# VH-VL binders against Active breakpoint cluster region-related protein (ABR): the designs that were tried, part 3

Target 1, 199 residues: Active breakpoint cluster region-related protein (ABR), of Bos taurus (Bovine) (a6qns3r647to845)
Amino acid sequence: VKISVVTKRERSKVPYIVRQCVEEVEKRGIEEVGIYRISGVATDIQALKAVFDANNKDILLMLSDMDINAIAGTLKLYFRELPEPLLTDRLYPAFMEGIALSDPAAKENCMMHLLRSLPDPNLITFLFLLEHLKRVAEKEPVNKMSLHNLATVFGPTLLRPSEVESKAHLTSAADIWSHDVMAQVQVLLYYLQHPPISF

## First folded at step 4 (VH-VL; framework fv_ramucirumab)

Design s35 (from rc6 with light chain S30R S93D)
Fold by ESMFold2-Fast, scan of step 4:
Structure s35 (fold): chain C 199 residues (1-199), chain A 124 residues (1-124), chain B 107 residues (1-107)
Amino acid sequence: as target 1 above (199 residues)
Amino acid sequence: EVQLVQSGGGLVKPGGSLRLSCAASGFTFSDYYMNWVRQAPGKGLEWVSYISYSGSYTYYADSVKGRFTISRDNAKNSLYLQMNSLRAEDTAVYYCAREDYYGSGSYYDAFDIWGQGTMVTVSS
Amino acid sequence: DIQMTQSPSSVSASIGDRVTITCRASQSIRSYLNWYQQKPGKAPKLLIYAASSLQSGVPSRFSGSGSGTYFTLTISSLQAEDFAVYFCQQSYDTPYTFGGGTKVDIK
């Protein structure tokens, strides 16, 4: 279901599943070595997503008891399975062109303009995710997750030309060498390193 | 330096209309969600409405839905609340309030800057 | 809608006293709870956001705690300027809802 439909239905600015998974990771997973990189058990991820989809009141009990990597995996799966990527199909070519710009001022102008072109639910959810990922990276000495590592995990999940996969995106060392994947990583890394302070 | 200055309140008869204004200065207005919150004399706070950065998304409390319209003009750094079909129960001080944004290094949805308030009295 | 129940409705205290105000949500709101201070004739002022984060410029004697459905605001050593009405507010879901307020008066 489109993110705009979800936020309107839930009467929220950011989807409930995104807020809950982020809060639980920050509460229990911020010092977990390899958080977001290490995959949770697939059946746990699917079970948790199904409970969120059903809007079941048991979700809070499941969140407190579930393996933190499965909660992190649920967040990744949610973004991966959106009908349209969070940063949109429409803007994908522009993000790829913008990140390739050599002049830092032109790049900043382009990259900031692209965020302002996002629908509000997409923009707000993306800004929410950026702040979360920055908080995770603050614990890099313990969790071993740098801004680059987080960009590698989430970049291809938030930026892709088209089709939604049924499984969470699995980022491998081989995928890092793909031209498109590297550009997707660089886009997210850009925003993590240059936070959009004036939004 | 960062401030919200309100205007447009007054006395109106039941069934009448009023338009409230809130002028922002000292910050980039278009970066923030804006809210209206009201307070009846001697009572607590009641959230009324919000509007997104672009103005494309708005939400209302059930008590005002269909009667009130929130809008903004980012070029003029101004927020508005058009109030139609006013009732005695709408009598309150109305506050505009700025909501935080995630790009500032925070992930909270708190109202950090408030206008001074505008009194709206609905009475015959 | 998420109902916010605040207690007590009023408390009489002396300068130097420790004052605690509680706020209960009708369902879990995690840490999406803010506290505001309001003085007569003035707009509310943000004190605490995200249940426990102190707003810039707010004295350290103010602290917030809690998560889920139960929250507290504590003033560790009440000062003359702290006599006001305090409101909790959930920002977890729309409509945003406020507690009924707690009036802190001098004894």
Scores: ipSAE 0.006, ipTM 0.490, lowest interface PAE 13.8, mean pLDDT 84

Design s36 (from rc6 with light chain S30K T94E)
Fold by ESMFold2-Fast, scan of step 4:
Structure s36 (fold): chain C 199 residues (1-199), chain A 124 residues (1-124), chain B 107 residues (1-107)
Amino acid sequence: as target 1 above (199 residues)
Amino acid sequence: EVQLVQSGGGLVKPGGSLRLSCAASGFTFSDYYMNWVRQAPGKGLEWVSYISYSGSYTYYADSVKGRFTISRDNAKNSLYLQMNSLRAEDTAVYYCAREDYYGSGSYYDAFDIWGQGTMVTVSS
Amino acid sequence: DIQMTQSPSSVSASIGDRVTITCRASQSIKSYLNWYQQKPGKAPKLLIYAASSLQSGVPSRFSGSGSGTYFTLTISSLQAEDFAVYFCQQSYSEPYTFGGGTKVDIK
C-alpha cells in the first residue's frame, strides 16, 4: 500500500508497522549481534506481516514473543515491498547525481533540497527511520552494526531506479546493479552521517 | 447523500483577499484528505492544495504557496481556502474535492466527490 | 513536477464511434493515474482510478489501460451523453498534476 495511504488510514505520521517494529527492536534487539543483517525465518516474517495487514488484536502479543530478527526482517520487507521505494522513483536520478558531487557544500545543499522534495509521509517516515538506525549504531560495540553496515542493509531497500530508467542505462545487468547498490548505500550513509537538523 | 457544497467567491481587485468554504455532508469528514483544484476560464484543471485528516499536513502548488492557506474544521464538517494577495492569473472556478483510498489491496488515491465549484474573478 | 501530456486536444466523433484518448507522463507513475469527465458548467466526475479500474456507476463502455508513462482511455461506442472534456491526473507524487484535457465534440 502506498505509504501516504497507510498514514491516512491510520491517522498517523508514520505507519503503524514501522512504529511497532522499531519500538520492539529498540526494546529487545538493540544489543542483538547482527540485528538487521541476520535474516529472520521467512515464514515468521510473512506471518507477522499478515497479522499487521489484518489489523489483528493480537499484534502486540505476537510482537513480544517473536524472534527479534523476524521483527527486524518484517520492517525491511515492509520497505522493500512498498509500491514505490520510500525515497521515491521520481527522485532516484537526483539522489544519484547529488551523492556524486565532489564539493561538500554543493552536496549538502542538493541532498537537503532532495529531502524537502519528498512527500510528507515519506519524509517523516524516513526521518523516523534515520533516528532509529542511529540509535542502533550507538550500540555497535555490542551489536556489531556500524552506520555503514546499516546503510548497506537499508540503502537498496529505500532507493531503487524505476524499471524504465534502468533499461535506458543497461550495458551489463551485473555491473549496473553493483554500481547502483554502492551509490544507494552512500546516499543513506550520507544522511546517517549528516542527519537533518529539522524539517 | 454524499455531498460537498461550496460558497464564497466573487469579484476582487488584484492584491485583495477572499475565503472559500466547502461544506461536507453524508460521510465522516475527518476520515478524508481534502483538496482544492481550480480551472481558469476555458482552460484545464490545476491542483492547488491538500490538507490531511486533522489539518497537521498541508501541501501547496508553487503558484499559490505563501499566499493561500488551506484549513478545515472537522467539528463543522467544513473545508476552507484563504486566498491573499490575489493576482489576475488566480481567476478561476475553484473546486473542493474529497480524496478517497481504493481498496483492501489497492494503493491508489482519486478525487471521487467534487463540490459544484465557486467562481473567483480577480480584475480591476 | 510530473508533466501530463494529453492527445489529441480535441476530437470530433459520431454516436457509436470508438474514441481513444492518450496521456503521457514525463516520468514513470506506475499505475497512479485517474481519468475524469467534465461536462460544460459542471464539476469533473471520476471515471477510472488506478489506470484501469472503473468507478462504481460508470458505464462499461469506458475503459483505461497503461502503466508507467503511457496511458489510454477508450470509449468503445460513443453515446450522446459522452460529449465532454476528459482529463487524466497522476496521484503518484505531489504536486498532483492534470493533463491538458481532450474535448470530444459532435462530428
Scores: ipSAE 0.000, ipTM 0.458, lowest interface PAE 15.4, mean pLDDT 85

Design s39 (from rc6 with light chain A50D)
Fold by ESMFold2-Fast, scan of step 4:
Structure s39 (fold): chain C 199 residues (1-199), chain A 124 residues (1-124), chain B 107 residues (1-107)
Amino acid sequence: as target 1 above (199 residues)
Amino acid sequence: EVQLVQSGGGLVKPGGSLRLSCAASGFTFSDYYMNWVRQAPGKGLEWVSYISYSGSYTYYADSVKGRFTISRDNAKNSLYLQMNSLRAEDTAVYYCAREDYYGSGSYYDAFDIWGQGTMVTVSS
Amino acid sequence: DIQMTQSPSSVSASIGDRVTITCRASQSISSYLNWYQQKPGKAPKLLIYDASSLQSGVPSRFSGSGSGTYFTLTISSLQAEDFAVYFCQQSYSTPYTFGGGTKVDIK
């Protein structure tokens, strides 16, 4: 379901599933070694997602008792399965172009301008996620998750080319996957290292 | 005043070439994706090509791929369409159009400013 | 490619009538649907972007609705100046595609 529909339905700025998974990770998982990198049990992730989808009040009980890696996995799955990536199909070429800029000032101007081009629900949810990931990275000495590690995990879930564009630009499957994934990681890493302050 | 002014066009024989120009004024040209859209006489609109704000990314409709080249000169605030190996079915009015890609989050990928159009006729 | 099917091809209506034009996408395009008005001999003009957002300077009698695969443009009270062809366009993915157009004739 489109993020703007979800937030309007919930009367919220950020989707409920995003808020609850983030809160639980910050409460119980911020010092978990390999948080977001270690896979949760697939059946647990599917079960939790189904409970969120059903708007079942048992969500709170499941969140307290479930393995934290399954909760982290549920958040990743939610972003991966959005009908359109959080940072949008339409802005994907611009993010790829912007991150490739050599001049730091031009890159900053472009990257900040692109965030302002996002629909409000996408922007607010992305900013919420950035703050969460920075808090996770602050515990790197114990959880072993750097900003780069988190960008590697989330980059490809938040950014992906439209199906039509991916097919049009394929030259070699190996080359395209390596190049695109690296750029997607660099985009998210940029925002983690240069957090937007004035929006 | 935000404006796109087109030039070029004309009558060419099949297999010939033409270069269309589109001059931008009243806005920061280098911040916008630019598009070419054509319309055959009495027919609907057909998207032809886009170019990213820096010129690094281009995309073409299958009908023109390999024959047409979109380009831009940000220092001159100008957009171009080089048309080679022209065919009778390329006969159309060609429009340049600005895509609001880098605006605020309230403006999504729409062609908000259009040039006046340039007629291209491919015939003997 | 995403195919945009627009209906009707033409409509004849009286001044003051409510006119509805529909546009169907061959796959979900979220809300990335624009509506354009083209008068004879002129370039198209943007009316609606993001399915339902009215472009600055466009009369409030124009409205858009829909998401996913089904979209509608409505003119609540047709005026003489609304004689034109209307096109929908998806900007969800490349290649961008337009509907076939709807010609609105004012009787």
Scores: ipSAE 0.000, ipTM 0.450, lowest interface PAE 15.7, mean pLDDT 84

Design s4 (from rc6 with heavy chain Y102W)
Fold by ESMFold2-Fast, scan of step 4:
Structure s4 (fold): chain C 199 residues (1-199), chain A 124 residues (1-124), chain B 107 residues (1-107)
Amino acid sequence: as target 1 above (199 residues)
Amino acid sequence: EVQLVQSGGGLVKPGGSLRLSCAASGFTFSDYYMNWVRQAPGKGLEWVSYISYSGSYTYYADSVKGRFTISRDNAKNSLYLQMNSLRAEDTAVYYCAREDYWGSGSYYDAFDIWGQGTMVTVSS
Amino acid sequence: DIQMTQSPSSVSASIGDRVTITCRASQSISSYLNWYQQKPGKAPKLLIYAASSLQSGVPSRFSGSGSGTYFTLTISSLQAEDFAVYFCQQSYSTPYTFGGGTKVDIK
C-alpha cells in the first residue's frame, strides 16, 4: 500500500515498519559485519512481514528475538515491495538525467530540486533512511559497510526503471537493467555524500 | 536570526472566525514541517495541527478538526491558522513552532524554534 | 491518543538543588520524547530531544534519560534562571501530546 496511506493510517510521519526496523538495527546491528549485505533467513523475513501485515502491535516481541539480518532484510523488502518506489515513478527519468549531468553546480541544483519535488511522506521517509545509512557507514571499520556498499544495497530498492518484459530478448533486458542499476546506486550515493542540511 | 513572528490574534465572539499568521525568517521555510500549539490561560500545552513541507499533508487535533485549517505560503515564508466556529474553549495563546528532525545526530521530531505567541480570546 | 503523565505537578527548590521530573507514556514511544522549558510570558524553549540529546546552547546541568514508557529530566544544580514550568512531549504518533507540566519555583 502507498506510503502516504500507511503514514496516515498509523498517524506517523515515517512508516512504523521503517522506524522499528531502523531502531532495532541501530540497537543491535550497527556493528554487525555485512549488515544489509548479508541475507537474513527467508522464513524469518516472511514471518516478520506477515506480522507487520496482520498486526503491527505483535511486532515488538518478534523484533527483540529475531536475527538482526532478518530485520535488515525486512526493511529492504518493505521498500522493494512498495507499489511505487520511494523516490517515485514520476521522478525516475529526471533522477537518471540529473545524475548524468557533467557540471557539478547544475547536478546539485537538479538533484536538490528533485528531492524537493517528492511527495512529503516520501521525502521525510527518505531523509530518515539517509540519516540511518550514514550512521551505519560511520561504523565501517567494524561492519565493513561503506556509503558505496549501502548505496549498492538500497539504490535499486528506492528507484526502479519502467517494467522490462522481454523474455525473447533476455540479454538486452539484462544489459538495460545493469546500466540503470549503476545509475540508481549513483543517485543514492550522491545524497549520502551530499546530505541535505535542512529538511 | 532564525525566528518566527506571529500576528492576527484578538477578541472574537463565539461562532466567529480569526486567521493567525506566523512569518518565518533566517532559514529555508519550505524545508520544515510547521506546527500550531496552544495554551489556555494557566493551563498546559496542547498540540493543534501540523503541516508538511509543501502544505499537501495536514493533521489536526480532534478538538479543532473540521473548524481549523492550517496552511502555508512558502513563497512568502508564512504559516497560517484559519479558525472558524470558535468556542470559549479555544481561548488560548497560540504558538507556531518549527519541527526539526535533524538535531545533532538525531532524526526524532522536536519543536526547536517557537513564535512569541498570540492571544485569542473567545467570549461574548 | 498517547497520554503523557508528568510528576510532580510542582516542586519548591533552592539554588544548587538537584531537581528530577518524571514523565510516563501510556504506551511505548521508544525515544520520541522531548523536554521544553517555559518561563512566565514566554514561548516554550526546547531543552532535550530524543529523550537524552541536549539541544545546542542548553546548559549541561540539564539531562534526560529513559526509553519506552518512563522518562526523567534532571537539573543537577538548580540556578536562578531555571525557575520555570517544564513539559515533556511525545512525537511518536499524532496527535502529539504534552505532559501536564511541572512548575519549579523558588523555596
Scores: ipSAE 0.558, ipTM 0.827, lowest interface PAE 2.3, mean pLDDT 87

Design s40 (from rc6 with light chain A50K)
Fold by ESMFold2-Fast, scan of step 4:
Structure s40 (fold): chain C 199 residues (1-199), chain A 124 residues (1-124), chain B 107 residues (1-107)
Amino acid sequence: as target 1 above (199 residues)
Amino acid sequence: EVQLVQSGGGLVKPGGSLRLSCAASGFTFSDYYMNWVRQAPGKGLEWVSYISYSGSYTYYADSVKGRFTISRDNAKNSLYLQMNSLRAEDTAVYYCAREDYYGSGSYYDAFDIWGQGTMVTVSS
Amino acid sequence: DIQMTQSPSSVSASIGDRVTITCRASQSISSYLNWYQQKPGKAPKLLIYKASSLQSGVPSRFSGSGSGTYFTLTISSLQAEDFAVYFCQQSYSTPYTFGGGTKVDIK
């Protein structure tokens, strides 16, 4: 279900599943070696996602008992399975062009403009995720997850070409996907390194 | 200097309408969700409404839903509350409040900057 | 809607006293609880956000604790400027809801 529909249904600014998974990771997973890199058990992830979809009150009990890598995996799966990526199909080409700019000032202007062009539920959810990932990276000496590692994990999850553009890559070699993935990683890394600051 | 300056308010009869304004300065207004909170004389705080960054998403307390409309003009750095079909129970000081921006390095859904308040009295 | 129950409604205290105010949520709100101070004729001022984080410029004698459904605001050594009304507020889900307030008065 589209993120704007979820937030409206839940009376929330950020989807409940995103908030709850983040809260659990920060409470007991922030020092977990390889958090977000290590795969959780698929059956646990599917079970947890089903409980969130059902809006079951037992979710809080389930969260406290579940393997932290399964909770982290649930968050990744949620973003991956969104009908439209968090950073949107519409803006994908613009993100790719913006991140490729060589002039630092032009890049900053473009990247900030793109961020502000996101639908409000997408923007606030993305900013929430950025803050979480920065907190995870602060524990890099223990968890071994740098900003770059987290961008590598989440970039392709949040930012993907539209079906039309994906079809343009139908005959692509593995190197084409690798080049796109690198750009997706760089977009997320940019925002992790250059958080918006208001005055 | 980060400020919210309110205007509007006054005395209206039951069934009347009134529009409140809140002018923002010293920060990028479009980067913040904005809220209206009210306080009846001698009573506690009651959240009224919020509006998202662009103004595309709004939510209202059940007590005002269908009667009040929150809106914003990002080009003018202004927040509004259109109040229709006013009732005696709507008598309160109305505050506009900024909800902190996640991208500022702070993640806390709290009202860090408040307007000075505008008195609305609904009486015959 | 999430109900916020605040206690006590009023407390009489002397300068130097330790004052404790409690806030209970009708359901778990994690750590999404804020504390505000309001002086007569003034707008509320944010003191503590996310249950325990002190807002910039707020004296260190103010502290917050708790998670889930039970939260506490503590003023370790009450000063003259602390006589005010204090409100808790949940930001976990919309509609946002406030506690009924606690008036801290001079004994």
Scores: ipSAE 0.555, ipTM 0.824, lowest interface PAE 2.0, mean pLDDT 87

Design s41 (from rc6 with light chain Y96W)
Fold by ESMFold2-Fast, scan of step 4:
Structure s41 (fold): chain C 199 residues (1-199), chain A 124 residues (1-124), chain B 107 residues (1-107)
Amino acid sequence: as target 1 above (199 residues)
Amino acid sequence: EVQLVQSGGGLVKPGGSLRLSCAASGFTFSDYYMNWVRQAPGKGLEWVSYISYSGSYTYYADSVKGRFTISRDNAKNSLYLQMNSLRAEDTAVYYCAREDYYGSGSYYDAFDIWGQGTMVTVSS
Amino acid sequence: DIQMTQSPSSVSASIGDRVTITCRASQSISSYLNWYQQKPGKAPKLLIYAASSLQSGVPSRFSGSGSGTYFTLTISSLQAEDFAVYFCQQSYSTPWTFGGGTKVDIK
């Protein structure tokens, strides 16, 4: 279920599940301590995602009564279970290379170019998510979720390697994956700290 | 200084074709979804089509599917609507409109900048 | 498709009057509703987005409210420049659909 297929089927720019979960979190969960960090009940999250997958129009009434952490968890699960990550398999190596650049100007040029290389449905969904996460972080004094906390939660759900490259400087699979996860966090954190104002 | 300037309207016979143009200035054209909206004489507004910022994705109202084609040339800051197999019920003022997703500080979509409109009359 | 129904189709009012326009959606559209003003011979102008957010440069006498299926545009104290046609529009799902319009006439 690629994002381009979902948005075409739904006649929308951003997937319905993304729009509705974000709206509900902003309505009821923006001041929830640990929003996105606190786990919702796994069976509730799975059940809610299944109802969205069934495209039930009455879900809007159900959403108002659901635990907000289950709604937040449903959004995370949706991105995590996409057949291709939001930021794509094709661009993954380029994101890893770009974030590792030491020159700030070269990094900015590369990172902004990579956004423009995304398919339009992926890019607009990502920009939608960035705006939402920035609004959540604005309430950090209440909800205790910083830009870094949100990048830690969402980074690995939006960027995943299609293949694991064995790294000579790391000796264990756990060390190799930890290094990749940190880079995934840094990529999302970069865009949260340097928002693409031109979009 | 942000503006959309339209051209290309006119009188055409049923079954004929017209191409509308919309020239953008004062903003980064490639960063916005663009829309066509029409209004029949004395009637309300009807959305016609949208195009994504790169032009890779388009969508059309059922009333124009298969007959109209939206396109854009980002190098020329221009939006187009190719209208084929025109019918009397296509008679309307056609507006191009920019869709503001982020400029208003909200993730909601709205048509914040409109062209002046181009009259299209389909008549024998 | 989501159908948008506006009422009234026209209203006659005097300068200083409070004018209320209603818009109903055939299904819940949350707060994805915009309001536009159109003067004769001119393109529409955005007044309100996201049901209640005032567009930059629009006078504060304009306000929007509502969520779900029922929405209202209010002009708290009608001015001479406010005589126009007003349209609501849902941005919840394509195709984007507009209400039939409400003409605000001078009494």
Scores: ipSAE 0.007, ipTM 0.567, lowest interface PAE 10.1, mean pLDDT 85

Design s42 (from rc6 with light chain Y96L)
Fold by ESMFold2-Fast, scan of step 4:
Structure s42 (fold): chain C 199 residues (1-199), chain A 124 residues (1-124), chain B 107 residues (1-107)
Amino acid sequence: as target 1 above (199 residues)
Amino acid sequence: EVQLVQSGGGLVKPGGSLRLSCAASGFTFSDYYMNWVRQAPGKGLEWVSYISYSGSYTYYADSVKGRFTISRDNAKNSLYLQMNSLRAEDTAVYYCAREDYYGSGSYYDAFDIWGQGTMVTVSS
Amino acid sequence: DIQMTQSPSSVSASIGDRVTITCRASQSISSYLNWYQQKPGKAPKLLIYAASSLQSGVPSRFSGSGSGTYFTLTISSLQAEDFAVYFCQQSYSTPLTFGGGTKVDIK
């Protein structure tokens, strides 16, 4: 379901599943070693996502009892399975071009302009996620998750090339994967290191 | 034309109950979130409650939570506010309001159509 | 809750004057700000949504600007029918909250 439909239905600027998973991770998982890197049990993740999809009355009780890595995994799966990546198909080539700029001022102008070009549900949800990931990274001495580790986990989840653009740049499967993943990580890392303060 | 027509206000003693009604016409009622907003005599606007398209999601201001219940009947194009355990501070004109623009894809929330208001007075 | 502070609380102006009303949010609300006009004994009327978008049927002398925490409503040339109270409202987060209102009196 498109994020704009979800946020409108829920009367929230950020999807309920995103807010609740983030809240639970910050409550119980912020000192969990390898949070977001360690996989939760797949059946638990699918069960929790189904409960959110069904809007069941027991959702808050289930969240308090579940393994925190399953809750973290549910958040990752939600972003991965969005019909369009959070940072959008339309802006993907521009993010790749912008992150490759060598002049720091030009890069900043481009990267900030791209955020302002996002639809509001996407932008607000992304800013919400950036603040959460920053709070997780503040506990790096305990949880062992740096900003770079979090960018590595979430980068490919939040932006992906469209099928047409991916095929247009094909040299080999390994070359495409390696090159795209590194750039995706760098885009998210840029925003984590240069948080937008004007929004 | 698009309009909301309200009824059900009146005078009630503290601890009493009232049910407000809001009848919609001129648009597809089931496509819109609906809200209740109140205004105490001589004071500003205070948001009270909302209800989603289907009625599956509701939210209440802390001041009325547990005492007021918002509901809708899409087959009758009607919105309701059941007010229980009324207090003197609940005295206000109550407005029903429609939000956003259907079909525009807009995720911005605004109250574009308002009912005429109904006075609720809670007094001994 | 997001607090909306509105200034001035009242202003007296002559027909043809430019009137500016300010609204401040206690935290960033992006562009999720609406402006309403309320005439004595009547329900509020939507003037501006999404901080700067003019509602259909509203005269072009009304305009809105701002983002984040600072917003303004401007009436470029005040008319007799503009005597009213004006309210800002954030729709960024539930509970939705309104500013305290600005009363515009025609002197």
Scores: ipSAE 0.000, ipTM 0.448, lowest interface PAE 15.4, mean pLDDT 84

Design s43 (from rc6 with light chain S91D)
Fold by ESMFold2-Fast, scan of step 4:
Structure s43 (fold): chain C 199 residues (1-199), chain A 124 residues (1-124), chain B 107 residues (1-107)
Amino acid sequence: as target 1 above (199 residues)
Amino acid sequence: EVQLVQSGGGLVKPGGSLRLSCAASGFTFSDYYMNWVRQAPGKGLEWVSYISYSGSYTYYADSVKGRFTISRDNAKNSLYLQMNSLRAEDTAVYYCAREDYYGSGSYYDAFDIWGQGTMVTVSS
Amino acid sequence: DIQMTQSPSSVSASIGDRVTITCRASQSISSYLNWYQQKPGKAPKLLIYAASSLQSGVPSRFSGSGSGTYFTLTISSLQAEDFAVYFCQQDYSTPYTFGGGTKVDIK
């Protein structure tokens, strides 16, 4: 289900699953070594997503009992399974072009303009996620997760091409996706390093 | 100085219309969700409406839905509330308020800056 | 809609007293709870956001606590300028809703 539909249904600006998972991670997982990198148990992640889908009134009690890596995994899976990536397939080529700019001023102008081009629910959810990831990275001495590590985990989750075709100089679609993954990481890393506080 | 300055209130008969204005200064208006909150004389606060920073998304309290329209002009740093089909129970001081959504890095929709309030009286 | 219930409706306290105001949500709102102070004839002022975070410029005698459905605002040592009405507000979901208010009278 599209983020705009979810936020309208829930009468919220950011999906409840995103807000609740983030809050629980910040409460219990901020000092967890490898948070977001270490996989939670798949059956726990699936069970938690099902409970959110069922709109269970006891979801907050369930969150307190769940392994924190499963909660972190649920957040990652939610973004990965969106029908359209959070940063949109429409803007994907523009993000790839913008991050490749060599002039810092042109890059900043382009990257900030792209954020303003996002639908409001997508932008607000993205800004919410950025602030959360920055708070996680502040505890890097304990949790061992740098801004780069978090960008590596979430970049490909938030950005992906809607279509791909082979090029003569590449042997497969997998080669093209591997190249794009590095750029996806760099896009998220850019926003983590240059937070859009004057948005 | 970050501030919101309101205007446009007054006395109106039931069934009439009024438009409230809220002029923002000292911050980048287009970065913030904006709200209207009202308070009937001697009563508590009641949230009325919000509008997203782009103006594309709005939400209304059920008590005003279909009668009130929130809008903004980011080029003029101004927020508006068009009030139609006014009723006696709409009599209140109306406040515009900024959500401290992203300016401080907070994602809690707290109202950190308020206008001075505009009195709207609906009476025959 | 989420209903916010405040208690007490009013309290009379002396300067230097500890004053505690409570706010209860009809469903869990996690930490999405704000506290406002309103003096007669003035607009409300934000005191606490995210249940426990003190707004810049607000005296440290104000503190907030709680999560889920039960929240408290505490004034550790009441001052003359604290004569006001205090409101809680949930920002968990729309429509945003306020508590009924607690009037603090300094006697």
Scores: ipSAE 0.061, ipTM 0.678, lowest interface PAE 7.0, mean pLDDT 86

